# VH-VL binders against q92529r149to334, part 3

Target 1, 186 residues: q92529r149to334
Amino acid sequence: LGPGVTYVVKYLGCIEVLRSMRSLDFSTRTQITREAISRVCEAVPGAKGAFKKRKPPSKMLSSILGKSNLQFAGMSISLTISTASLNLRTPDSKQIIANHHMRSISFASGGDPDTTDYVAYVAKDPVNRRACHILECCDGLAQDVIGSIGQAFELRFKQYLQCPTKIPALHDRMQSLDEPWTEEEG

## First folded at step 19 (VH-VL)

Design V4
Fold by ESMFold2, look of step 19:
Structure V4 (fold): chain C 186 residues (1-186), chain A 130 residues (1-130), chain B 106 residues (1-106)
Amino acid sequence: as target 1 above (186 residues)
Amino acid sequence: QLQLQESGPGLVKPSETLSLTCTVSGGSISSRSYYWSWIRQPPGKGLEWIGYIYYSGSTNYNPSLKSRVTISVDTSKNQFSLKLSSVTAADTAVYYCARDSYYIVENPAYGTTSSYFDYWGQGTLVTVSS
Amino acid sequence: EIVLTQSPATLSLSPGERATLSCRASQSVSSYLAWYQQKPGQAPRLLIYYASNRATGIPARFSGSGSGTDFTLTISSLEPEDFAVYYCQQYSNWPTFGGGTKVEIK
């Protein structure tokens, strides 16, 4: 993965995540992303799965998810995945919808049987704070997208482990609140 | 057709290091979509996951074995390897390499990623005996 | 760790009968559960992933069901080649396997 891989996907929006992903067990993390996908699919006209029967969210999930932001909902976007970031731009590249540095992204999920055409990722940024961002990916593209995000995580972590310069340990970054917008909690 | 094949010594003495290699053919180990795992099965018993490696070198191990396990990868040879140190008779097992398919990813600094195993090697018996 | 308990330990049946195998998890694994078949002297073979999806090349007589903590593998009509040991495996966290159910001929 050199300068990055670019996909054209549909951005459905994001939903604020009110707790750190690291404070949640693995099963809860996956439930959060599935609930986020469900809520956004119901809220965005014409999204795949818009007519799916919606199960009531648990009280626990309702306490973890906050308000949604549908500002760019339903827009086709250019998603560039690199070891540096996930960059979301309008197709003409005139506007950045979001730019999430890899260090600010904790979790991604998608392409499973219940969410075959969706990818969700949790990231922090100055506008949306910690939020789960939802992408709609057609025709099996979700597997390619999730695979590229996974590759970017692995390659970035390898770079960190073999860097010869003084860079704050990832452990120290994860535990510090001195950089609230750049620090990612899992 | 993707195939995995284990190789290495079938007999290891107590306190020594068990060393195995898995050769991948019919596909590339340098895939961004897969992890590569070692799994073992003592004779007549069930299965135990040992750990995985991503082709970049990133690893994760079963917590009960973590202190004794090293998994490594050589992408130029399309191989990954297992070393298990300080073996005892309890480490006698058939050792399998397997492809680990996934669709949930986490930043490696925060947790583990794994899934189910869609391709397995034939297995190799390693006996720990004096 | 997540413990998977399979029952029964042994299931003695004749060809043509329906086999029902149970797997119970110590905590919820959602639908992140796979089933494997292992014949004597062979590696395990993936049958079912995500609780109910058949892997490529698996006959329709194999089906999986369940979610949360309770899962079932069903073989609708046993063929002679189906007499083997079956394992469940969860992947909602680092992988763990059940103890196995041996399906043997009466």
Scores: ipSAE 0.014, ipTM 0.536, lowest interface PAE 7.3, mean pLDDT 79
Fold by OpenDDE, look of step 20:
Structure V4 (fold): chain C 186 residues (1-186), chain A 130 residues (1-130), chain B 106 residues (1-106)
Amino acid sequence: as target 1 above (186 residues)
Amino acid sequence: QLQLQESGPGLVKPSETLSLTCTVSGGSISSRSYYWSWIRQPPGKGLEWIGYIYYSGSTNYNPSLKSRVTISVDTSKNQFSLKLSSVTAADTAVYYCARDSYYIVENPAYGTTSSYFDYWGQGTLVTVSS
Amino acid sequence: EIVLTQSPATLSLSPGERATLSCRASQSVSSYLAWYQQKPGQAPRLLIYYASNRATGIPARFSGSGSGTDFTLTISSLEPEDFAVYYCQQYSNWPTFGGGTKVEIK
């Protein structure tokens, strides 16, 4: 990824995730992000979500998803994806909407067949705590964005593995790696 | 249905390089959701994971074999390959290619470093002999 | 490296009997454990993933249990086609396999 890849997308806001993604299976994680997309799209005016009458969310999903934060909803942003972070900025780069360190991002997915233009990712930050952030990616860009995030995950993880002294014995610890992946400035 | 097929020479001389190719059909190797692995099994013994490759060319190898292993991918041919250098009799085994079931939509730091294998080739025997 | 120890090495049973296979890890692998069946001259076949989930097309007589370091594969009633070698595999770190348990006909 080098210095990173940049996309122009629309930010729709985020919704709090009340449980650790580590404690959930893949199917549940996927359902959470899809439900998050649905809820945020319903809340944001003008979001093109073909809201077919969805079955009421399971009690489980309702207990995991919290309050929405629609600050900056509908704003066109510059999304930069790198091994270090997902950086969300205004197009003129004058304002940072969010800078999510890669270590704080646990999951990313596209939408369901009805929401193919959306990308969701779960990140921790001081403002939103643990939240699922929703991006609208037009013109088929959603798959590219997801692909880039996946590549960044892979590359960053490989870098991490090359530093064996920092590899926790159990990387599947439910505890958020609160410690910054210190880039050893070689 | 996804199918994997190993191909390559069944006989390699000591100190030479073992070379195998896995051809994938019924699905694209360029999937962003899966890894592609090589696994071997010496006759009458257990299974050993060799390494995996992602469609982008990102690789990870078993530490015990890392210095001798190279895995590559050719997305245009829907294939990925294994090279094992400086072979000895200990490298005699049935070699399998397999698909990892791990979805690359999650940060590995929050989950597993690898996954289980849901699709396998039939395997190909490679004998190291003078 | 996480070492998986399977026991017993060989299990001799008759059709219709219950088979219980053990897999022990040298350290905790959480629920990141899979089970495979391998017949002579064939590739391994996935049976169980995440310790207790049956793969697609696997009969209900196969079940997995356990977490952490101790895992069990159970075949409730052996069918003739179930006589094979069974491997456990962890994927908490780079994949490693157990030595296998051979289930043979008594």
Scores: ipSAE 0.161, ipTM 0.655, lowest interface PAE 1.5, mean pLDDT 87

## First folded at step 20 (VH-VL)

Design W1
Fold by OpenDDE, look of step 24:
Structure W1 (fold): chain C 186 residues (1-186), chain A 130 residues (1-130), chain B 106 residues (1-106)
Amino acid sequence: as target 1 above (186 residues)
Amino acid sequence: QLQLQESGPGLVKPSETLSLTCTVSGGSISSRSYYWSWIRQPPGKGLEWIGYIYYSGSTNYNPSLKSRVTISVDTSKNQFSLKLSSVTAADTAVYYCARDSYYIVENPAYGTRSSYFDYWGQGTLVTVSS
Amino acid sequence: EIVLTQSPATLSLSPGERATLSCRASQSVSSYLAWYQQKPGQAPRLLIYYASNRATGIPARFSGSGSGTDFTLTISSLEPEDFAVYYCQQYSNWPTFGGGTKVEIK
């Protein structure tokens, strides 16, 4: 990805995820993302796709999804996807909305068939803790965004594997994602 | 309209390397939205996914074939290729190239990419025989 | 590896009849299931994606349903051109296909 790929998308906010994605199966992770999209779209005025009354969320999903943070909701942003991070900035690039290190991102998905213009990803940061961030990607851009995130995941992982440090067992790799990246002040 | 077409030898000797090329037309292989897969089907049997490549060269292979499979891409020719080494009679199949569509990606530490195949080549029969 | 089991292996029906095909997954795949039609000597054709969405150009008589582990492809009224082999495919993990259901003319 080199210096990264930049998209112009709409940020809709995020919703806290109270449980580790590692502890959940794929089906549950997918459901969480879909529910997050649904909830945030309903909460944000003018968001497209809030129209269809979805089935009430399962009790399980309700226990996993916490409070929404709708700061910057509805704002057009510059999304830069690289092997290092997902960087969300204001259009003038003066304000960072979020900078999610790639290691802190566990899951990314498009919406369901009714919300195909949305992308959601789960990331850890000091402000939102573990949260699902929702992006509106119009005009088929959602697929490109997801593709780019996927590539970033793969490339980063390959880089990780090439590093001579003992590749921790998958379980250990997952635990290391929970450790705050201490910037080694070189 | 997007079209995929497989090309290569229809006959390969045992222990040799099977080589196929997929030519994409009506669209660019250098799309950020899609992966490009190889799938095979032995005669009278089901379908088996072999692997995929992204336009950047990133690959993923079926674990059962990983040690023998190499997929490459040539963006200048709008092509991607399959090499399968050390072939046996069990590798006799119709080989398809296909375009992947997907909506979910996971950090490899957590899971794998999710995709379905919306465009297919016509397939090419490769027979492994002495 | 997620294993998909399709049933029945063969379905013999007449034109105009309703066809119901089953696909069961060894574990939950959520809605990440696709259906394909394959005619003799042809490549598979995408019919359904995300369990219930018709691909472009697919007739309305084809419908998909299900979630988790149990999925169904329904052809409401069989046309002569619908006699083929149908495959389900999951993409929750690396792609795997069912063994197929052959819909043949009675």
Scores: ipSAE 0.262, ipTM 0.740, lowest interface PAE 1.4, mean pLDDT 88
Fold by ESMFold2, look of step 24:
Structure W1 (fold): chain C 186 residues (1-186), chain A 130 residues (1-130), chain B 106 residues (1-106)
Amino acid sequence: as target 1 above (186 residues)
Amino acid sequence: QLQLQESGPGLVKPSETLSLTCTVSGGSISSRSYYWSWIRQPPGKGLEWIGYIYYSGSTNYNPSLKSRVTISVDTSKNQFSLKLSSVTAADTAVYYCARDSYYIVENPAYGTRSSYFDYWGQGTLVTVSS
Amino acid sequence: EIVLTQSPATLSLSPGERATLSCRASQSVSSYLAWYQQKPGQAPRLLIYYASNRATGIPARFSGSGSGTDFTLTISSLEPEDFAVYYCQQYSNWPTFGGGTKVEIK
């Protein structure tokens, strides 16, 4: 990835995630991103290719998702994906909307036929705490964006393997998604 | 239009290495959004996932086979390959290549990627016998 | 590690009847479950993903339901081409498949 790749995408907003992603099973983490996309699409009129909501009623998801933040909603932004971070800037590059280090990003979602124009990722930082950020990526761009994020995860993970004192339980973690997670992020 | 086709010897001797190649046509193996899997089915039995490869060379394998499996990719030929070492009669099966379709990527520090398989090859029978 | 148990092992029905196939997971897989059809001598074909979404080109008579540990594939009115083996597959963890349900002519 080197210096990273940059995409111009539409930022739809973010929704607070009230629990650590490590405390949630794999399927719940994905349901959170789908619900977040649904809520943000409903809140931003004119969002292209609005997600066809399929979510059954769930009080559990309502307890995990908090307030939305629609600052910069609907704005075209520059998204730079590198092994170090996901960096979101205003179109003139004068202002950084968010800069999320790879170590603070748990996953990204997109590429499914019913969410093909959207990418969601969950990240933590000191300002916004833990939130699910929603990007609208038209014309097949979502697959490029999610693929680049995946590549950044892979390359960053390989970097961690070169410093094994910073990589917990690698072998056991790679065998199952339900292995114990002794560390929680706040 | 996407098609997958397995190729390789149909007969392998015990203790040798099974080697298969999957050729992808009507699409590119170099997609950032897809993984490429091998799956096998012993005659008259169910399906077993062997492992996947991403076009960058990143792999993950079924834990029960991991010590004997190598999956590789040749993006210039739009192909990926399976090697299974030290085979026995228990490795006799129809071997399928498949596109591993998914809609999320995880930070690998959290767990293994997995998804469903939307395109399959026709399968090739590999018999392990003397 | 996640074991999928399909029942019944064999379902003997006539064309036009409704088929109901069960898949039970040893632990929750949320909605990360797919269904496949396999006809003799052919590769599996994806029918359903994410528990209830029909794959491209799959007829409306196929429907999936369930979440967590219990899942159902329903074929509302069997056609002659529907007599096959059906597999469920979870992708909440590394992929595992059920043992299959054979739908055969009674």
Scores: ipSAE 0.014, ipTM 0.533, lowest interface PAE 6.8, mean pLDDT 78

Design W3
Fold by ESMFold2, look of step 24:
Structure W3 (fold): chain C 186 residues (1-186), chain A 130 residues (1-130), chain B 106 residues (1-106)
Amino acid sequence: as target 1 above (186 residues)
Amino acid sequence: QLQLQESGPGLVKPSETLSLTCTVSGGSISSRSYYWSWIRQPPGKGLEWIGYIYYSGSTNYNPSLKSRVTISVDTSKNQFSLKLSSVTAADTAVYYCARDSYYIVENPAEGTRSSYFDYWGQGTLVTVSS
Amino acid sequence: EIVLTQSPATLSLSPGERATLSCRASQSVSSYLAWYQQKPGQAPRLLIYYASNRATGIPARFSGSGSGTDFTLTISSLEPEDFAVYYCQQYSNWPTFGGGTKVEIK
């Protein structure tokens, strides 16, 4: 709801997440995003500043992550963050790559020392599937991006405190599901 | 390893402002998606959440205290602070800073929330007297 | 405000016994319920989050159960270090804590 803030970042791709983020503690969720970044960076040709893993992933981490989707891998995108959604568009703004409603995002992290140039977020829909989306953000931009996402979460939570039983419409949930895995014509 | 440490005066006069600082070490206030909370415990009594701050400066306060509470953050010092104005003897308590294990719910209506507290400072007793 | 009522206020038991602590919420908190242990002169320690998940480093003898309004912390076999005060805390809304249950040596 309302105007957002826009960043230009690189979309690296996404990886299916097979477990609910709410069932995992914060340390485990952070490890999942590190592993997701590593796998996507290894799979994307010419990815800038590829994240390197010194250790093999644990059996637990490997069991939580599923199929990669690299359909838009390496593309520069316009990311608009608002209290309503994360909207991903092509640089010319003619095509919406994804529109993830804030209600459908279960975790976001990035900009810390281990993931300096990366932001990861997990978007979920009750009907389809959950995936961790990876953004490459250079020149310190990752901290600004994760900060804006966090602020949007906080503002959404304040709205929840006023209306704790609000349930989103089914139509909104179905629209969010379609956007991560298909292009929407603008 | 993440550690939190409270500091500030242990004695405050009635009607004045209580001021405490929490120093975070072994982790960053600004590099992670965490809330940072203050919680208090009167001697021999239970716990009361005071409020949280996000490193962006965004805050949320216990409704019963919010008119007297200010929480602030200094990311350059990796610290966050509590000010509680117009104190009385009822504000005598052990004050804890804690990391709010920020939890993103998957219920579409609920968004994100203040959660449970996985790291706590050792606590500092503040007495309101004389 | 969501009020949490813990019972009993005091639970007198011997080492090796099973402890069962109750926490009742004034309205549904779903599964957004945590448990803490506090020993004299120390900060609380997180035991359980999301009603039933053990926090890192917490022994398997601690378990949590329940949803909605009624929650239970169970200590399957009390160790000497488990005699302490236990608090529940909800996070369905802004955080509130129960009044505590003291587990003491009989």
Scores: ipSAE 0.012, ipTM 0.563, lowest interface PAE 9.0, mean pLDDT 79
Fold by ESMFold2, look of step 23:
Structure W3 (fold): chain C 186 residues (1-186), chain A 130 residues (1-130), chain B 106 residues (1-106)
Amino acid sequence: as target 1 above (186 residues)
Amino acid sequence: QLQLQESGPGLVKPSETLSLTCTVSGGSISSRSYYWSWIRQPPGKGLEWIGYIYYSGSTNYNPSLKSRVTISVDTSKNQFSLKLSSVTAADTAVYYCARDSYYIVENPAEGTRSSYFDYWGQGTLVTVSS
Amino acid sequence: EIVLTQSPATLSLSPGERATLSCRASQSVSSYLAWYQQKPGQAPRLLIYYASNRATGIPARFSGSGSGTDFTLTISSLEPEDFAVYYCQQYSNWPTFGGGTKVEIK
């Protein structure tokens, strides 16, 4: 990734995540994002894709997701992915919908075969606290979008390994950020 | 109708590079829903995932092989390829290409992961022998 | 790395009998588990994905169950073509395969 890659995707909304993703094992994290996609898609008319019947989520899984925020639901947006952030803007670029710094993003995933056009990522921001944000990726761009996010994670981590004192996420700040995330669950 | 077929030399000398190509027919490698994987099986032994590629060129590799593996894609030929450098007798195996039908990403410490493989090539034996 | 341990290594049965194959993961993989059949000289064939869903064209005598760390493949009544090696594979993390269970004729 250079100055960033930009995609035009549809923002479906977000749903609050009531526990830190780092306190959960990988399989639970992926189930949370799949459930988040399902719930937000049910709330937004005209969501693309067919649903297969799924096993009901566990009681623990159902209790991890909170309220949805559908303020910009269904809007086409410009998503710019860089090693610094995921930046979401309206198509005319006059409004910033969200700017999630990479250090505030803890997980990203695609959907199952019925929702392969969807990408979910978990991030913190002042408006939504910890929330899972759902993107519908036109023309099956979901794997490109997930790949770019993964590359941004990998490049950021490699920068940290080579020169940790020269990156914004200092060793102590990353430890503190990780610790407060788990402690925010109470 | 989708078919995958491996091709390449069946004999490779130690310390050289193993090179294989997978040709996809009856479908497009440029599908946005799939990754394309290489998997190998030493004779009489189990299966080992090598890595995947997305048609955009994005890759992920088995950590135990990462330093020696390169996977590439040529969308104009509907093909993807494997190069494994510095081979030894331990790299003797049947090599399969396969369609990978589910994807996830997370930070590099926890990795980006493949899913299950619904279409497989017939496999090609590559023997590493001097 | 998530290690999958399959048992038994070999299962000797007759046609018409029920086969029960076990796969145990070293940590929870939720339901991200697949099963494959491999006959001599052939590529693996997907049987089950997401622990219990049959892949396209797989007969109803094949069923998968389990979640977390313990998974089972059941073949309710063995046909002659079912004598093969069976592998489990997890995809909760980067893919790993079990060592296989050979189902052979008694």
Scores: ipSAE 0.011, ipTM 0.495, lowest interface PAE 9.3, mean pLDDT 79
Fold by ESMFold2, look of step 22:
Structure W3 (fold): chain C 186 residues (1-186), chain A 130 residues (1-130), chain B 106 residues (1-106)
Amino acid sequence: as target 1 above (186 residues)
Amino acid sequence: QLQLQESGPGLVKPSETLSLTCTVSGGSISSRSYYWSWIRQPPGKGLEWIGYIYYSGSTNYNPSLKSRVTISVDTSKNQFSLKLSSVTAADTAVYYCARDSYYIVENPAEGTRSSYFDYWGQGTLVTVSS
Amino acid sequence: EIVLTQSPATLSLSPGERATLSCRASQSVSSYLAWYQQKPGQAPRLLIYYASNRATGIPARFSGSGSGTDFTLTISSLEPEDFAVYYCQQYSNWPTFGGGTKVEIK
């Protein structure tokens, strides 16, 4: 994964996540991304894919998701996935919509049968704080996108293990990564 | 068409190491979209997931077996393998290799990931006996 | 660890009858649940994934339903080849399997 892999996908927007994903159990994490996809898709006219009949959200899910940001909703974007970051740019590459460093991304899901054309990921950035970002990927592309994100996580984790390991088991430190991010990464 | 085939000794002595290999044909083990798992089934009993490996070498194991299990991959031979140390009669089982399709990815420092198993090997019985 | 409890342990039914198999999870697994069929001497065969989606080549008489903690596999009209053991498996965390339900001829 040298300079990264680039996809053209549709950005649907993001929704604020009011709690750290690391402080939630796995089942709750997966429900949050599913609910986030549902809410953002409802808010964006012309979003593809019908969901299965959705049950009313639990009190827990309603307390964890905040407001949506639809500033770039419906725009086709270039998504570049590398071991350093997920980079979202306008088609002309003149504007960076977001640049999420790997260490600021905790979770991604998508390409499953209910959300076949969607990918969601949770990341921190200076504009949206902690938010779940929703991408629409057509024609089976969601599988390729989620696979590339998984590969980037695995390769970045391997690089991390080659340094002295700071495993967040005892103190759960990773949830406190809310800091300004830029393209200047050293 | 993708096929998985287990191979290895069918009889292992107590306290020794069980060693199995899964050969993948009709597809590549170096896929970024799949994990490769070992699953076992004691005769007449249910199924137990042992662990997975990603083609990069990253692994995760069932916590109850973690101290005794090693899974490795040889991408040049399109194979992955299982070693289970210090076996007892309780480790007698049919051992399956399987392809693990995933749609949910986490930063590996955050925990375990897995999915459902769409392709299985035929299974190989390993008996632990003196 | 997420524990899956399948019931009943055994269903004794005749061909043509409707089979209803239950799987209950110890905590919510959302819809991340799969069902497998296993015949004697064979590997498990994927039937249902994501609680309700049939795998490739699975007949329409197999259907899955449920979410959260309670899941059901239904075989609307049993065929002779459907007498087997059925397992549920969750994948909202590292995978665990239920104990199985044997569907046998009465």
Scores: ipSAE 0.014, ipTM 0.529, lowest interface PAE 7.5, mean pLDDT 79
Fold by OpenDDE, look of step 20:
Structure W3 (fold): chain C 186 residues (1-186), chain A 130 residues (1-130), chain B 106 residues (1-106)
Amino acid sequence: as target 1 above (186 residues)
Amino acid sequence: QLQLQESGPGLVKPSETLSLTCTVSGGSISSRSYYWSWIRQPPGKGLEWIGYIYYSGSTNYNPSLKSRVTISVDTSKNQFSLKLSSVTAADTAVYYCARDSYYIVENPAEGTRSSYFDYWGQGTLVTVSS
Amino acid sequence: EIVLTQSPATLSLSPGERATLSCRASQSVSSYLAWYQQKPGQAPRLLIYYASNRATGIPARFSGSGSGTDFTLTISSLEPEDFAVYYCQQYSNWPTFGGGTKVEIK
């Protein structure tokens, strides 16, 4: 990825996630991100989510998803994806909306067949704690964004393997590994 | 519509290098969304993943073949290639190129790649014989 | 390496019957499992991804289920064109395939 890849996307806000994604099974993780997309799109005016009346969320999902933060919702942003972080900036690059270290990102997903233009990712930061961030990616960019995140994960992991300080947790370990990938600052 | 087509010699001598090229049409190999893989199938047997390449040149290989495999990409020609060195009769197979797809990423594990193969070439038979 | 074991090796059925194919992983692959159909002389065709999602253009009679180590492909009512070899594939680690199940006409 070198210096990183930059996309122009629309930020729709985020919703708090009250449980670690690592402690949840794959199906639940997927459902959480889909539900997050649905809730945030419903809350943001002008979001093209022709949300067909979805079945009421399961009690489980309602217990996992918290309050939405719609600060910067609807804003066109510059998204830079690198092995270090997802960086969200205003178009003029004067204001950082969010800088999420890759180690803090636990899950990312495209939308469902009805929400193909959306990307959701779960990250930890000091402002939102653990939250699912929603991006509107027009013109087929959603898949590119996911691909770039995936590539960044892969490259970062390869780097860790070359300098193994800690055995990477297997993604399928239902253990609440809340521990961020500690870059040993040598 | 995306199409993949394998090309190369159908016959290779033992100890030589097998060389194949996959030409992609109807889409760009430089897409950030996909990986590009080689997969082989010996006659009457199952499928074996060989390796993949990303448009940037990043590669990953099957551990069993890693020492003999080189995958390269030419974005200007919209192609990617396979070289398999020191071939034996055991390398006789139909070789497929395929596109890797995924839309979910999560914490990585060693060798983990959350992808499936949504587009395939028709395959090309390569026979290793003296 | 994650080993996928498919069963049965051969399934003999008649058109209109229900087919149930099994794929077992040597370790958990979560939901990172795909199913393919292969006809003689053709490349594999993607049927199911992420254990239960149908690929584009795949008929509704095909369905996938399971998680962890045990997965099932179901064809609710076999059509003549469904007689083929079916492979499961995991991508929790580097991609590996099952040995295949041949669905043949009785």
Scores: ipSAE 0.170, ipTM 0.725, lowest interface PAE 1.2, mean pLDDT 87

